VH-VL binders against FAD synthase (ribL). Designs and how they scored, part 6

Target 1, 153 residues: FAD synthase (ribL), of Halorubrum lacusprofundi (b9lsn4)
Amino acid sequence: MTRVVAQGTFDLLHPGHVHYLEDAATYGDELHAIVARRTNVTHKPAPILCAEQRRDMVAALTAVDEAHLGHPEDVFVPIQRLDPDVIVLGFDQHHDEADIAAALAERGIDCRVERASGRDPRYEDELLSSGDIVDRILKQRGSDCDGAREGQR

## First folded at step 1 (VH-VL)

Design E10 (framework fv_fasinumab)
Fold by ESMFold2-Fast, scan of step 1:
Structure E10 (fold): chain C 153 residues (1-153), chain A 124 residues (1-124), chain B 107 residues (1-107)
Amino acid sequence: as target 1 above (153 residues)
Amino acid sequence: QVQLVQSGAEVKKPGASVKVSCKVSGYTFTDYYIHWVRQAPGKGLEWMGGVNPKSGGTIYAQKFQGRVTMTEDTSTDTAYMELTSLRSEDTAVYYCARDLGTIYSYELPHFDYWGQGTLVTVSS
Amino acid sequence: DIQMTQSPSSLSASAGDRVTITCRASQGIRNDLGWYQQKPGKAPKRLIYAASNLQSGVPSRFSGSGSGTEFTLTISSLQPEDLASYYCQQYNSYPITFGQGTKVEIK
């Protein structure tokens, strides 16, 4: 029984998230996803959706056996609890697999670190990031410099 | 309260090595990556690389690979950047900077606190 | 490597003026873009992260906008203390790269 962990923010699900989780599931028998809390997302825009809703959406995906909330102060706490055999990093994460494996070992977590494959757009206007989706909403539904005032109408 | 304090200015001859220190305070040293960015006189900012003070893992810009070494001493909460085989074009102010990136962050380095800078002059 | 190009390279404006600096990435970087202010003789200070989020403690006269490849830093009502060089920085991929800088001088 091989237990796999994937993790991310998973705000506004898009095909890139689905691909990542499907690819992660191929590394073992059981896929657990860890969904970051707002406090885990430090220097990016805060997720639009609350953590519990994002967790529930991820949990509904066929590839995911169970979804969990991250720990607000220590990203390794849910990983230690789950005791996985494999952690699958997202394609766009630029951290070295060996560096991450070493950090996990220091916490007593002995597991393999793998990286998911990338996914190219299937058609010209396919959006593969939550940031791109938010940008599209702002361009097509948002106001320019009067957005706050116009939103109250 | 967060502070990054760097070592003092250095004057070196071509071919020498220099080791700049960056002592941190006001936070847990091992929770944040430390990166190094240099700036030649009158020029822009150039990223050199960074170190994970918890693991000792490093990433270096290709231009500096083979000449730079970034290390940490967790007993003194100090990061170091050593540059070898110095050339006149290495004359610059060298900054350390804190990145809030964690191992599972999808963010790459962007810098919230900086050291005051260390001027390294390389001349014959 | 992703190339970051700023315009203008320098500008001179009066106190109270609205100042705009642009930054262009050679490929899409989403909103993984920060802006830094560097006053003469000082270390850089972060103003903006994620293209449009203002760093805590930074005056509201600073704002950022844009996504993908085109980004703008705006200073409404320029103040004398805003005399500085401004740099954009992408953090979408390694190696981390900066724009060449824009020097803002006050008349």
Scores: ipSAE 0.000, ipTM 0.506, lowest interface PAE 11.5, mean pLDDT 82

Design E11 (framework fv_fasinumab)
Fold by ESMFold2-Fast, scan of step 1:
Structure E11 (fold): chain C 153 residues (1-153), chain A 125 residues (1-125), chain B 107 residues (1-107)
Amino acid sequence: as target 1 above (153 residues)
Amino acid sequence: QVQLVQSGAEVKKPGASVKVSCKVSGYTLTELSIHWVRQAPGKGLEWMGGFDPEDAETIYAQKFQGRVTMTEDTSTDTAYMELTSLRSEDTAVYYCATGTYRVTYTKGYWYFDLWGQGTLVTVSS
Amino acid sequence: DIQMTQSPSSLSASAGDRVTITCRASQGIRNDLGWYQQKPGKAPKRLIYAASSLQSGVPSRFSGSGSGTEFTLTISSLQPEDLASYYCLQHNSYPHTFGQGTKVEIK
């Protein structure tokens, strides 16, 4: 049985996440997703939603056989336990395949690293990023919330 | 097999401090979420605090905040719970245990629910 | 803090009897509940996790049910070795809280 691992933050779930996980699932028989904890995220702002909720949402997706939380201090701990055959990176994830492969080899994990395909928006106004969703919320609802709002208004 | 092995019984005077150890055997401490629970003689179980892996932070119950410190030494796979300013009502069996919520894997791949054998701490004058 | 209330506080039953213990949370905790058995002089042992899942190695006469705020532990045919105190534990939010316990005695 070919075991595949996908990994990400999965803050506000969007069609890009669904595409990534569906594409990752095509690389093997069993797909496991690893969801980053807040302490694992260093390249962008911390996620809005807690790790357990993000994990539960990912676990509910049809393409995902199991979803796991990352380890707070060592992101390779769940990967070592799962002992995957393939790790599939997201299309626009800022990880270098060669760097990940080298780290896996150093830990004795016999696993290949692949990258998922990207996709274009299917219609105007489709949001494919958690950041875009947050920006939309701030644009449409944030203008009423000046810093002084903790009092009467 | 995986085990949590605690240090031996202690007798302390009021005002003293006690430090109980919990050694992880057959597994690595960094893969476990260690919590501390106590039980006074003839009473129920009381959660004191533990490591929250989601935020990588140790959480203490308010009743013990300021008197308890929970630490880990990963080089020896040993967790510690230190309680200061001991009072007679601190007489209890102190247990270390792995947390009960999922830290990795979905249902069916749960982490171990392990308990140490307990350490009796007696505070007497 | 979430308060966990167990009922009854104690009970006596005969071997072969069906025993039910109830645990109520002061607010919703989903299925973030475990049941623990503590025999005299021993550390607690988990019987049930996720409200209804039987811990590996635990006899099938033990079962759990419920979600949200009301939970039950059932022993379908009480055995002498089941003499113990039983505790529910919520781990939905901090601080984690135990019920006050139910002492089960065999007649």
Scores: ipSAE 0.000, ipTM 0.502, lowest interface PAE 12.9, mean pLDDT 82

Design E2 (framework fv_fasinumab)
Fold by ESMFold2-Fast, scan of step 1:
Structure E2 (fold): chain C 153 residues (1-153), chain A 119 residues (1-119), chain B 107 residues (1-107)
Amino acid sequence: as target 1 above (153 residues)
Amino acid sequence: QVQLVQSGAEVKKPGASVKVSCKVSGYTLTELSIHWVRQAPGKGLEWMGGFDPEDGKTIYAQKFQGRVTMTEDTSTDTAYMELTSLRSEDTAVYYCATGKYYWGAFDIWGQGTLVTVSS
Amino acid sequence: DIQMTQSPSSLSASAGDRVTITCRASQGIRNYLGWYQQKPGKAPKRLIYAASSLQSGVPSRFSGSGSGTEFTLTISSLQPEDLASYYCLQYNSYPRTFGQGTKVEIK
């Protein structure tokens, strides 16, 4: 049985996420998604939604067999437990395939690293970025000032 | 299904330390946020602390800050709560609790560990 | 810290009675409130989460309502097996805080 791992933040779901997971699923028999915690996200803004909610949304997608939370201190811990045959990086994910492959080999994980294809918007108002969705909400419904989680907007 | 199994009862003298374990089965520890709650005899429930999965930090209630340490061993799927400098008022049943997907709502509880502190 | 205040601290009612327990938060917690039942010598059991969502396997006579700062747990027809202490928990903010509990006895 070929086990595939996909990974990402998956804040506000958009068609780009769905495309990534569908493409990743084609690499094997079962797809496991690893959803990053806030502490795992260093190259882009922190997610709006909590890690558990993002995992639940990813787990509900048809392409995904199981969704897992990342480890806050070591992103390779869930990968080692899953022992995948293939890891599929997102098209825009800020990791080099060779760097990931080297890190896996150093940890004794025998796994192939692939990268998913990207796609362009299919119509004028299609949003393919969580950031674009947030910007749309702030423009139409509120201000650019941050709201607090747990007790505020 | 997820189950939390705690270590057995402990009897300690004032000034000693106690370390209670909580073994997770049915899920991996990394998918759960383990919290610790205690209950003194005849009293209500008191939150001691727990893991905030979003920030990757363990948060302790102010009352226990400096005396409590909560750790996790992902290789054995076991969480630990260590309380130092024990006092008679620390006599209580200590629970680990978690909620998969409803992290702060504690739908899964360990059976409890009675810690008695007496001279 | 958010303080959770329950009322009453205890009550005694007959089988078949409608029982209501109230929980008040010292500041807004939205719907991040759970209700717990604890029978003597046992670990607490969650009855309600998100203020009004019934935990699977819990009898439909239990219901929760409210949002913001005022919440209620209702038992529509009290049964002998409902003899227990009941606690609310806010999980909107750290530290998590419990109400002081309500002891329910059957006459």
Scores: ipSAE 0.012, ipTM 0.558, lowest interface PAE 8.8, mean pLDDT 85

Design E3 (framework fv_fasinumab)
Fold by ESMFold2-Fast, scan of step 1:
Structure E3 (fold): chain C 153 residues (1-153), chain A 120 residues (1-120), chain B 107 residues (1-107)
Amino acid sequence: as target 1 above (153 residues)
Amino acid sequence: QVQLVQSGAEVKKPGASVKVSCKVSGYTFTGYYIHWVRQAPGKGLEWMGGINPNSGGTIYAQKFQGRVTMTEDTSTDTAYMELTSLRSEDTAVYYCARDKFGYLTGFDYWGQGTLVTVSS
Amino acid sequence: DIQMTQSPSSLSASAGDRVTITCRASQGIRNDLGWYQQKPGKAPKRLIYAASSLQSGVPSRFSGSGSGTEFTLTISSLQPEDLASYYCQQYNSYPLTFGQGTKVEIK
């Protein structure tokens, strides 16, 4: 039996996330997803949705057998606990497969590192990033709405 | 089980319109895109366009833009493809096929096909 | 538009033979490629998606490989029921496009 791990923030699910997870699932028999906690995200704005909700949404996807929360202090804790055979990196991740494999080996984890395929928008209005979704919400829902609700001033 | 069942064969005169239906069962209709592909006798497969049944959003191949309209009816789990201003070269078998929402993997299930014959 | 070119356009082989069909994309499509089998008078059936993933229920003698622009469908041991036309399809970008097809016949 081959166990596969995929990792990400998974804020505001979009087709890019689903593509990554479905591609990752093809590397083995069981796919486990690790969903980053807010404290694990340092290079971009914090996720909009709480970690538990993001985990539950990822867990509902057909490709995912189980979804787990990341550890706030040590990103390797859930990986070591799951003891995977394969870790699949996202297409756009700039991590070197060899560097990650070496870090895992130092922790006693015997694991292969692979990379998922990429995906472009299928039509002009398809959104493939959480940031693009947030930007659209702000553009379309930003006020000023005069008299939309009866009796308000 | 997943099934896509199409309407029966049609014979049309040049200049007429045809509307083909594709009724789905065995899955959530709004969770998958429906695409339309045609095949002229003895020829290969040609993509025409697709629809997102959840939003009604469509995309059409440029060759068919202005002649094709794709619609859906979520109350009956049915997708439709209407082609207008028919020409003899539109004689083909027309297929509907589904593609998964979020991760487009090509067409995992197809309808049985509808033969449309255009002749004077 | 991304053009898909298949080779060969037709082939004849004996039962038990290993058969390969190639598909070339005019530009990079990653692994956004599917393979379809179409028997005479029937609708196409997907065999492979994501270039190498086998569709549930498809016999293990079918396999796919490749990425980017060069792809291969292999039938490890041809069976009489495999008489059909085979098509590749890219779904990397719109418009979706198919190869011209490869007709496989049994000697």
Scores: ipSAE 0.000, ipTM 0.482, lowest interface PAE 15.8, mean pLDDT 84

Design E4 (framework fv_fasinumab)
Fold by ESMFold2-Fast, scan of step 1:
Structure E4 (fold): chain C 153 residues (1-153), chain A 123 residues (1-123), chain B 107 residues (1-107)
Amino acid sequence: as target 1 above (153 residues)
Amino acid sequence: QVQLVQSGAEVKKPGASVKVSCKVSGYTLTKLSIHWVRQAPGKGLEWMGGFDPEDGETIYAQKFQGRVTMTEDTSTDTAYMELTSLRSEDTAVYYCATVRPYYDFYSGYFDYWGQGTLVTVSS
Amino acid sequence: DIQMTQSPSSLSASAGDRVTITCRASQGIRNDLGWYQQKPGKAPKRLIYAASTLQSGVPSRFSGSGSGTEFTLTISSLQPEDLASYYCLQHNTYPYTFGQGTKVEIK
């Protein structure tokens, strides 16, 4: 069986995440997703939702066979445990396939590195980033107090 | 081979603005995050902020918030840092550097640097 | 903000000497620490990433160790070309912060 690993933060799920995981699943027989902990994200704002919740949401997606938390000290620990045949990078992830392949080889992991395809918006207001979603929440709800009640719905 | 080439030295008066460029070659800008670091003469390195091209989010150090703007033009593989309301204490060499943060072990935190741009602010 | 304290601020040593520079973080940063060398008039260059991993092309006399809050950069046999300032950087939490630097001079 060909085992595929995809990795990401997966804060506020959006269609770009779903596309990435669906595309990653086509590279093999089973897809495992590794969900980064807050301590694994250093170049941008920490995710809003806790790692366990983000993992559970990813695990619920049809394309994903199993979702795992990243290791707080070494991101390669779950990768070594899973012993994948293929790692699929997200289309917009800004790391080099060759650099990752070299790091894997250095750790004795025999694994191919691929990159997922991109996806265009399917309709005018489709949001394809967690940052855009957060920004919209702040603009619509940040300082506003409205009388709208969603209560029982 | 990744290479960062910055614009040339600038001399500005207090209150003016300066815009420094950083051209990336040997790699697609969309695969890199560009951060900016400055160094006043005879002093240490100071992180100013950086851009994540995947989400389009930029993080600025609090000290520069409201005075600095960092942008990227992916069509020309060029990043920019604009600093406004210049003061004499802004005299420094300004560096751009790459960040690739997703895998700690092989991570490219500041693994490539531009040559630096000297900005002198004087009357 | 995480404060990075380097010691010593400067040192003078002879060629062949073992040199040690320490960097202390005000809170735990795991192994999210890099070491950077800056020669006079030049841009900084990364020597070590992930606290202890040597950057490709950097001489093996350089090594890094530590985790959490205390980190060390060691030059096992100082060479004349090692005249430079050395900086640690934490990238565990925004804002990223550098140590104040250590100037290394050769006698």
Scores: ipSAE 0.005, ipTM 0.527, lowest interface PAE 11.0, mean pLDDT 82

Design E5 (framework fv_fasinumab)
Fold by ESMFold2-Fast, scan of step 1:
Order: sequence, then C-alpha cells, then structure tokens
Structure E5 (fold): chain C 153 residues (1-153), chain A 122 residues (1-122), chain B 107 residues (1-107)
Amino acid sequence: as target 1 above (153 residues)
Amino acid sequence: QVQLVQSGAEVKKPGASVKVSCKVSGYTFTSYYIHWVRQAPGKGLEWMGGINPSGGSTIYAQKFQGRVTMTEDTSTDTAYMELTSLRSEDTAVYYCARERIYGSGHPYFDYWGQGTLVTVSS
Amino acid sequence: DIQMTQSPSSLSASAGDRVTITCRASQDIRNDLGWYQQKPGKAPKRLIYAASSLQSGVPSRFSGSGSGTEFTLTISSLQPEDLASYYCLQDYNYPWTFGQGTKVEIK
C-alpha cells in the first residue's frame, strides 16, 4: 500500500486544487491531504476561510481519502504521524523538492518528494488560482476608500 | 449564438426619463455582468456603469450617480438602464455590453447590443 | 479616475500601410487594457484584450503590445475595411475609462 500526502492552504477551492489532488492521488493507493492552519501561513496573505471549512471542502473531493488539519507550531507533525511513502508538491508551490526531502530525512521520515503537473485553462474564463479569484472579487465588489462608490455592489 | 438586443429609439423632452432595455440570449443571463456605455453624436465612448444580474448589485460612474438606475428581470433575461432628469447633452446612442473575465482576471466587453438612440430636445 | 489618452486623434493612410495608435494611462494598469474597433454606424467590436491577446476571428494584422502605462495597437497592413474609430479601455479599476478615440481614414 502506498500512502501519498498533499499539502496546501486550499483557500477558495478552484479547479487547480482539484487537478493537484487528482494528480497526487495517482502516485499511490490512498491520498491524505494536510490543510494549513492560519498560523502555518507566513509567506503569503492569511487565508480568507477558516481551516475547518477548508479541510471539509477538501475532504469532500473524490480524489481525497482523508483530510487533516496542520499542526499550529510544526508543519511536519501530521506528516510524521501519517508516515507517507510520497509527498506531492503543487505545481506552483515555492518549495524545492530537495529541501523538503532533506527536512523529512532530518525528522526520520523516509519519503520521496514529487511535484504535481500543472494544467492550462480549459476555457477563457477558468480561474486556476485563489489569487485570481480574490482579484476578481476586488474588481467586481471592492470598496471605494474615498466614499465615491456606495452603489458599486 | 450570443445576442444582446436593445429597445428602439426614443425622443424625450428635457427633464423627462428614459428606460432602455437589453434582452440577452444564447447564454446564462445571471453568469455575466452587463454594462452600459453611451456615445454622443460624433464623440467617443463613455462608460456609465454595470449590473450583476445574479442578485442585482450595481456600480455607477460618479457622473451619473443619482440619475441612473440599472435593473434586471431574470424571468425575461433583460437588463434595463433608466436615466432621469434628461438634458440635451444626454443625447447619445446607449449600448449594453456583456463583461467577460478571462482566467487571470482580465475583464473585457465581448458582445454588444446594437445601440439605442436617445434624443433629448425641446 | 484613471485617464486614458490616445494619439493621434485621427490619421489618414493608404492600403497596405503599417498604422500604430498609442494609448497612455495616468497610472500603472498592468495589462488591464483592451482595444475596440467601431465602424461607422455600428456598435464597437473587441479586437484585443489583456493588452496583447487577439480575439478569435480578428485578423492577424491587428496586434497589441505594452504594459503599465504605455500601450500600442498596430495594424500591419491596412485594409479598406479597417476604416473605423479605435478606442482603448482600461479595466484595471472602476470607473472604467476609454481613450478619446482615434479615427482611421483610408486614402
């Protein structure tokens, strides 16, 4: 049995997340997703939605066998407990496969690190990132800081 | 396939109101914003505002705020633009246009109505 | 409000000529810029979106370039059917604003 772990924030679920998880699932027999808590996110803006909601949305996806919350203080605690054979990084994730592999080895986790494939938009209006969704929301619904747009929404 | 069909030309006196319609077909009406753009004879294009047909939220250019009202009727797939307190300088062709957003968040107008001439004269 | 300035306001050129129209934004709008063609008596038609992406069905002689504050629409080989007014539109922030237009006439 091969156990695969995917990890991410999964804020504002979009087809890019679904593709990532489906691709990750192809690496083994069961897929576990680890959903980052707000305190685990340091390199980008905090997620809009609470961790439990993001976990529940991920858990509902067909490709995912189980979804877990990250540990507030140590991102490797759930990984160590799951003892996976493979961890699959997202296509656009900034992590270097070698750096993650080294960190896992220091923790005594014997796990290979792979990276998921990306995918192109299937049609003109398809949004494949949470950042794109936020940009669309701000464009369509954003507040006017000078008070000139009370009728905007 | 996609069509935006506007109501016919109107002649109004100063101080009157006009309500222009834009009936859409060939797509799901509530999935795209509808915007209104006008053009005075021999002049350039001027954006007036837009409406989200899913829920009816609107955004108006400050110049028209207080005089313009944009509404929708989802039972007939029709958007409306009403302009009140008409002045001679409101004489223009009024267009409806569908907003489309490409994957990276780049909105643009992909389909336009044929235009409605509104003439304001005494 | 973001101000869009086009140049020239009008031009006259011969069939086969290369024509360029520029559009300048009063602030950085990234690539949130479209180009629209309006033929006499007709509604505007989109040619370019996201500054440089050609709409399907638009002839390849039309191209767009630029980012930030300076943008260009190029017609590589002007045809008689290209007689029209051309407008840039910034969709970076509300209110959306058009350039004043460029009228293209064929000699």
Scores: ipSAE 0.000, ipTM 0.463, lowest interface PAE 16.6, mean pLDDT 83

Design E6 (framework fv_fasinumab)
Fold by ESMFold2-Fast, scan of step 1:
Structure E6 (fold): chain C 153 residues (1-153), chain A 123 residues (1-123), chain B 107 residues (1-107)
Amino acid sequence: as target 1 above (153 residues)
Amino acid sequence: QVQLVQSGAEVKKPGASVKVSCKVSGYTLTELSIHWVRQAPGKGLEWMGGFDPRDGETIYAQKFQGRVTMTEDTSTDTAYMELTSLRSEDTAVYYCATWGYKSTEYYYGMDVWGQGTLVTVSS
Amino acid sequence: DIQMTQSPSSLSASAGDRVTITCRASQGISNYLGWYQQKPGKAPKRLIYAASSLQSGVPSRFSGSGSGTEFTLTISSLQPEDLASYYCLQHNSYPLTFGQGTKVEIK
């Protein structure tokens, strides 16, 4: 059994998340997703939806066999418990494969690190980022920091 | 859209305190995080502090810790920055700016800026 | 503290020129960087967020690129109204730090 782990915040699911998880699943027999808690997100915007809801949404996706919450203090705890054969990074994730592999080795985790393929928009106005979705909501439905509002389709 | 309007220019003597206001309109202050930045005449921008919604707490730059207090009055949608024990080197334009939304993961950064408040410290 | 160094400190260019400003962080900051324009006597205005995303209402001649420690703001065809000082800001860690600024003048 080849066990694959994918990681992310997965706030406001979009087709980019689905593509990432589907691609990750091709690396093995069983895909586990680790969904970050708010406490696991440093120097980044906090997710809008609570971790439990984000996990449940990820767990419902066809490509995912099981979804897990990250550990409040140490993101590597669920990885150590799952003992994966492969960790698949998202296409746009800023993590360097070599740096992640080194961190895993220091914790005694023996697995390979791969990167998912990217996905082009299927149509011109498709949003492939949770941040872009939030920005669109604020511009169209709320008051925000936009100095001059351009109509959006 | 969000707009920030600041209080007018002030002239203070060394040792005095100044309290600059920042009125929020177009949204409620309860939903916004406000940060403060200053700029001495002919100099660059310097971050002073602001509310971090991830931690639920106001964070100050070490240089101003103990002299600065940043508060909010949600009933009037007004944020305040009070700086005490003023010195001549505190002469600057003081800006408030939106950092982000307290309840969202909208990308952080200083999106909307107030017009600035000139504080002159001289004898 | 993360130090942000901009280059050049000032430049003078003609209308229509391509202008490039760089910003270097003393340690990795991923894409947690914004670019700000300040015209004489006015408050700063955000041009770019997340290193490369254009702020709504900002002309498309402005673009940002880079990640980690090296970042670039490009003005593809300089216009007279672009006379201003430009600042980068990192928000990867506290305290937040600005670059020293780049003054752009039109000749």
Scores: ipSAE 0.000, ipTM 0.481, lowest interface PAE 17.0, mean pLDDT 82

Design E7 (framework fv_fasinumab)
Fold by ESMFold2-Fast, scan of step 1:
Structure E7 (fold): chain C 153 residues (1-153), chain A 119 residues (1-119), chain B 107 residues (1-107)
Amino acid sequence: as target 1 above (153 residues)
Amino acid sequence: QVQLVQSGAEVKKPGASVKVSCKVSGYSLTELSIHWVRQAPGKGLEWMGGFDPEHGETIYAQKFQGRVTMTEDTSTDTAYMELTSLRSEDTAVYYCATSRLHYDYLDYWGQGTLVTVSS
Amino acid sequence: DIQMTQSPSSLSASAGDRVTITCRASQGIRNDLGWYQQKPGKAPKRLIYAASRLQSGVPSRFSGSGSGTEFTLTISSLQPEDLASYYCQQYNSFPRTFGQGTKVEIK
């Protein structure tokens, strides 16, 4: 049986996440997702939702057989435990396949590294980013302290 | 490369205790999961215990529960295994073993420490 | 605890022979199984992890197969330097457990 691993933060699920996981699932018989903890995210804003909730939402998706939390100190610990045949990187992830393969080899993990296909918006107002979703919430539901008034008399 | 160097052979009387050390070099002890395995003369390998990084706890095999203590000194990159209330059947070579990433397959092994228990 | 049972306990074979060692787990362990070689007077050395993946530097005559509860280590053409004891070990759950070992002697 071919075991596939996908990984990400998965804050505020959007169609891009669903596409990534569905594409990753095509590489094997069993898909495991690793959901990053807040402490694993250092170069961008912390996720809005707690790790357990993000893991549970990912686990509920049809393409995912099991979802796991990342290790607080080392993101490769769950990967070593799962010992996958394939790791599928997200389309937009900045990691180079060769660099990930080298890191896995150094750790004694023999697995293929692939990259998921990208997906363009299917309609004009489709949001494919957690950051864009947060921005939209703030614009449409944020408090306005001041209302514009036509006159002052 | 990761190297594990264990303390030298020991001879003990029944009822005594022994503390075996395992010095780690080439990698930080904090990035490793240390396990202890013993082997009686002419017998097979027996897992005694090891660190579970997923839950942050050390697990001991039931046979040794209450007699074994596994500790680490990260300032000196040294792991220890202490076995108390020694019996003649504790005569064995004791190994420390580990991997570089808190994974529990036993990638790197110490040379072994012979502990002889006799009256 | 997961019990690991190996067979045979020992075997003697000639150089060039194909030898097979089996390992059975008392419950499903997926592919979380390693094979270790221990030469006389030496510490064990990992040959195989994840049931079938050969550690770098290990000769290609060694191979592993199986998943779930039934596993096999095969040496396709036995060499004199392969005289050793071989152990399977599950790392699916705690406590970790080893098989009782198979002693391989060469004629």
Scores: ipSAE 0.005, ipTM 0.503, lowest interface PAE 13.4, mean pLDDT 83

Design E8 (framework fv_fasinumab)
Fold by ESMFold2-Fast, scan of step 1:
Structure E8 (fold): chain C 153 residues (1-153), chain A 122 residues (1-122), chain B 107 residues (1-107)
Amino acid sequence: as target 1 above (153 residues)
Amino acid sequence: QVQLVQSGAEVKKPGASVKVSCKVSGYTFTSYAIHWVRQAPGKGLEWMGGINPNSGRTIYAQKFQGRVTMTEDTSTDTAYMELTSLRSEDTAVYYCARGSYETLWKYGFDPWGQGTLVTVSS
Amino acid sequence: DIQMTQSPSSLSASAGDRVTITCRASQAIRNDLGWYQQKPGKAPKRLIYAASSLQSGVPSRFSGSGSGTEFTLTISSLQPEDLASYYCLQHNDYPYTFGQGTKVEIK
């Protein structure tokens, strides 16, 4: 059995996440998703939802066989435990496939690194980013009138 | 602190059904799979299936497909395993066991319930 | 189904002895193997996960090794409280399957 790993934050689940996981599943017989803890997220604002809830939402998706929490200190610990054949990166994740492959090899993990295909919005108002969803909530439901005005400049 | 507590022993006639419960405490019920494993007297362990209590999704061993139903009740943190059309060879201790979605406790079963003896006799 | 075969089916050893139990899978299962201890009259308890990782709270005399198709559980210095049946479990593919068990008795 070919084991595939996908990884991400998966805050505020959206169709882009579903597409990524469905595409990742095509690379093998079983798909495992690793859900980042807040301590693993350094280049974005912290996720809104707690890690356990994000994992549970990902675990409920049809394409996902198992969902796992990331390790608080070392992102590669779950990957070493799973010993995958393939790691599939998200379309817009900024990691270079060769850099990831080199890091895995240094840790004794022999697996392929692939990248999922992207997809375009299917309709005008479809949101494919957790950040975009948060921004819309703040603009439409929050009391940040100054933020709305500043956005118009 | 983490505990799985099962319902008491049952005696059933052939053709009857039995429903065993597994009440969990000390952790978030919906965060871990619950698996069911049985052991006939003097025999080894046999995996029957498991349930994701968050989604209600189940997976059953082919041998039990059509006779077993696994369910959950998140309001009482309880998992259930119902086995129908009982035969004498279904006499066994039935265990629930916590599976894991956590990478460090990968897929293995820990902890286990104390077991429920189901005796099928005429 | 993946068949798990344990050897020996039973053994008797003295306190302080080194004991090894082998588990063979009918096909490669990576490191998707756990070892379980079942003491008389009790539910099983996990000793080893991921073929070689020691479960928290389990004495260091227990160790696991192997990958692919051949796995070994070792008890480096057998103690009286280790009287139990030991089972391997593969969780590489459904249905999950256990070995037939090894009964360990202390002289």
Scores: ipSAE 0.007, ipTM 0.566, lowest interface PAE 10.7, mean pLDDT 85

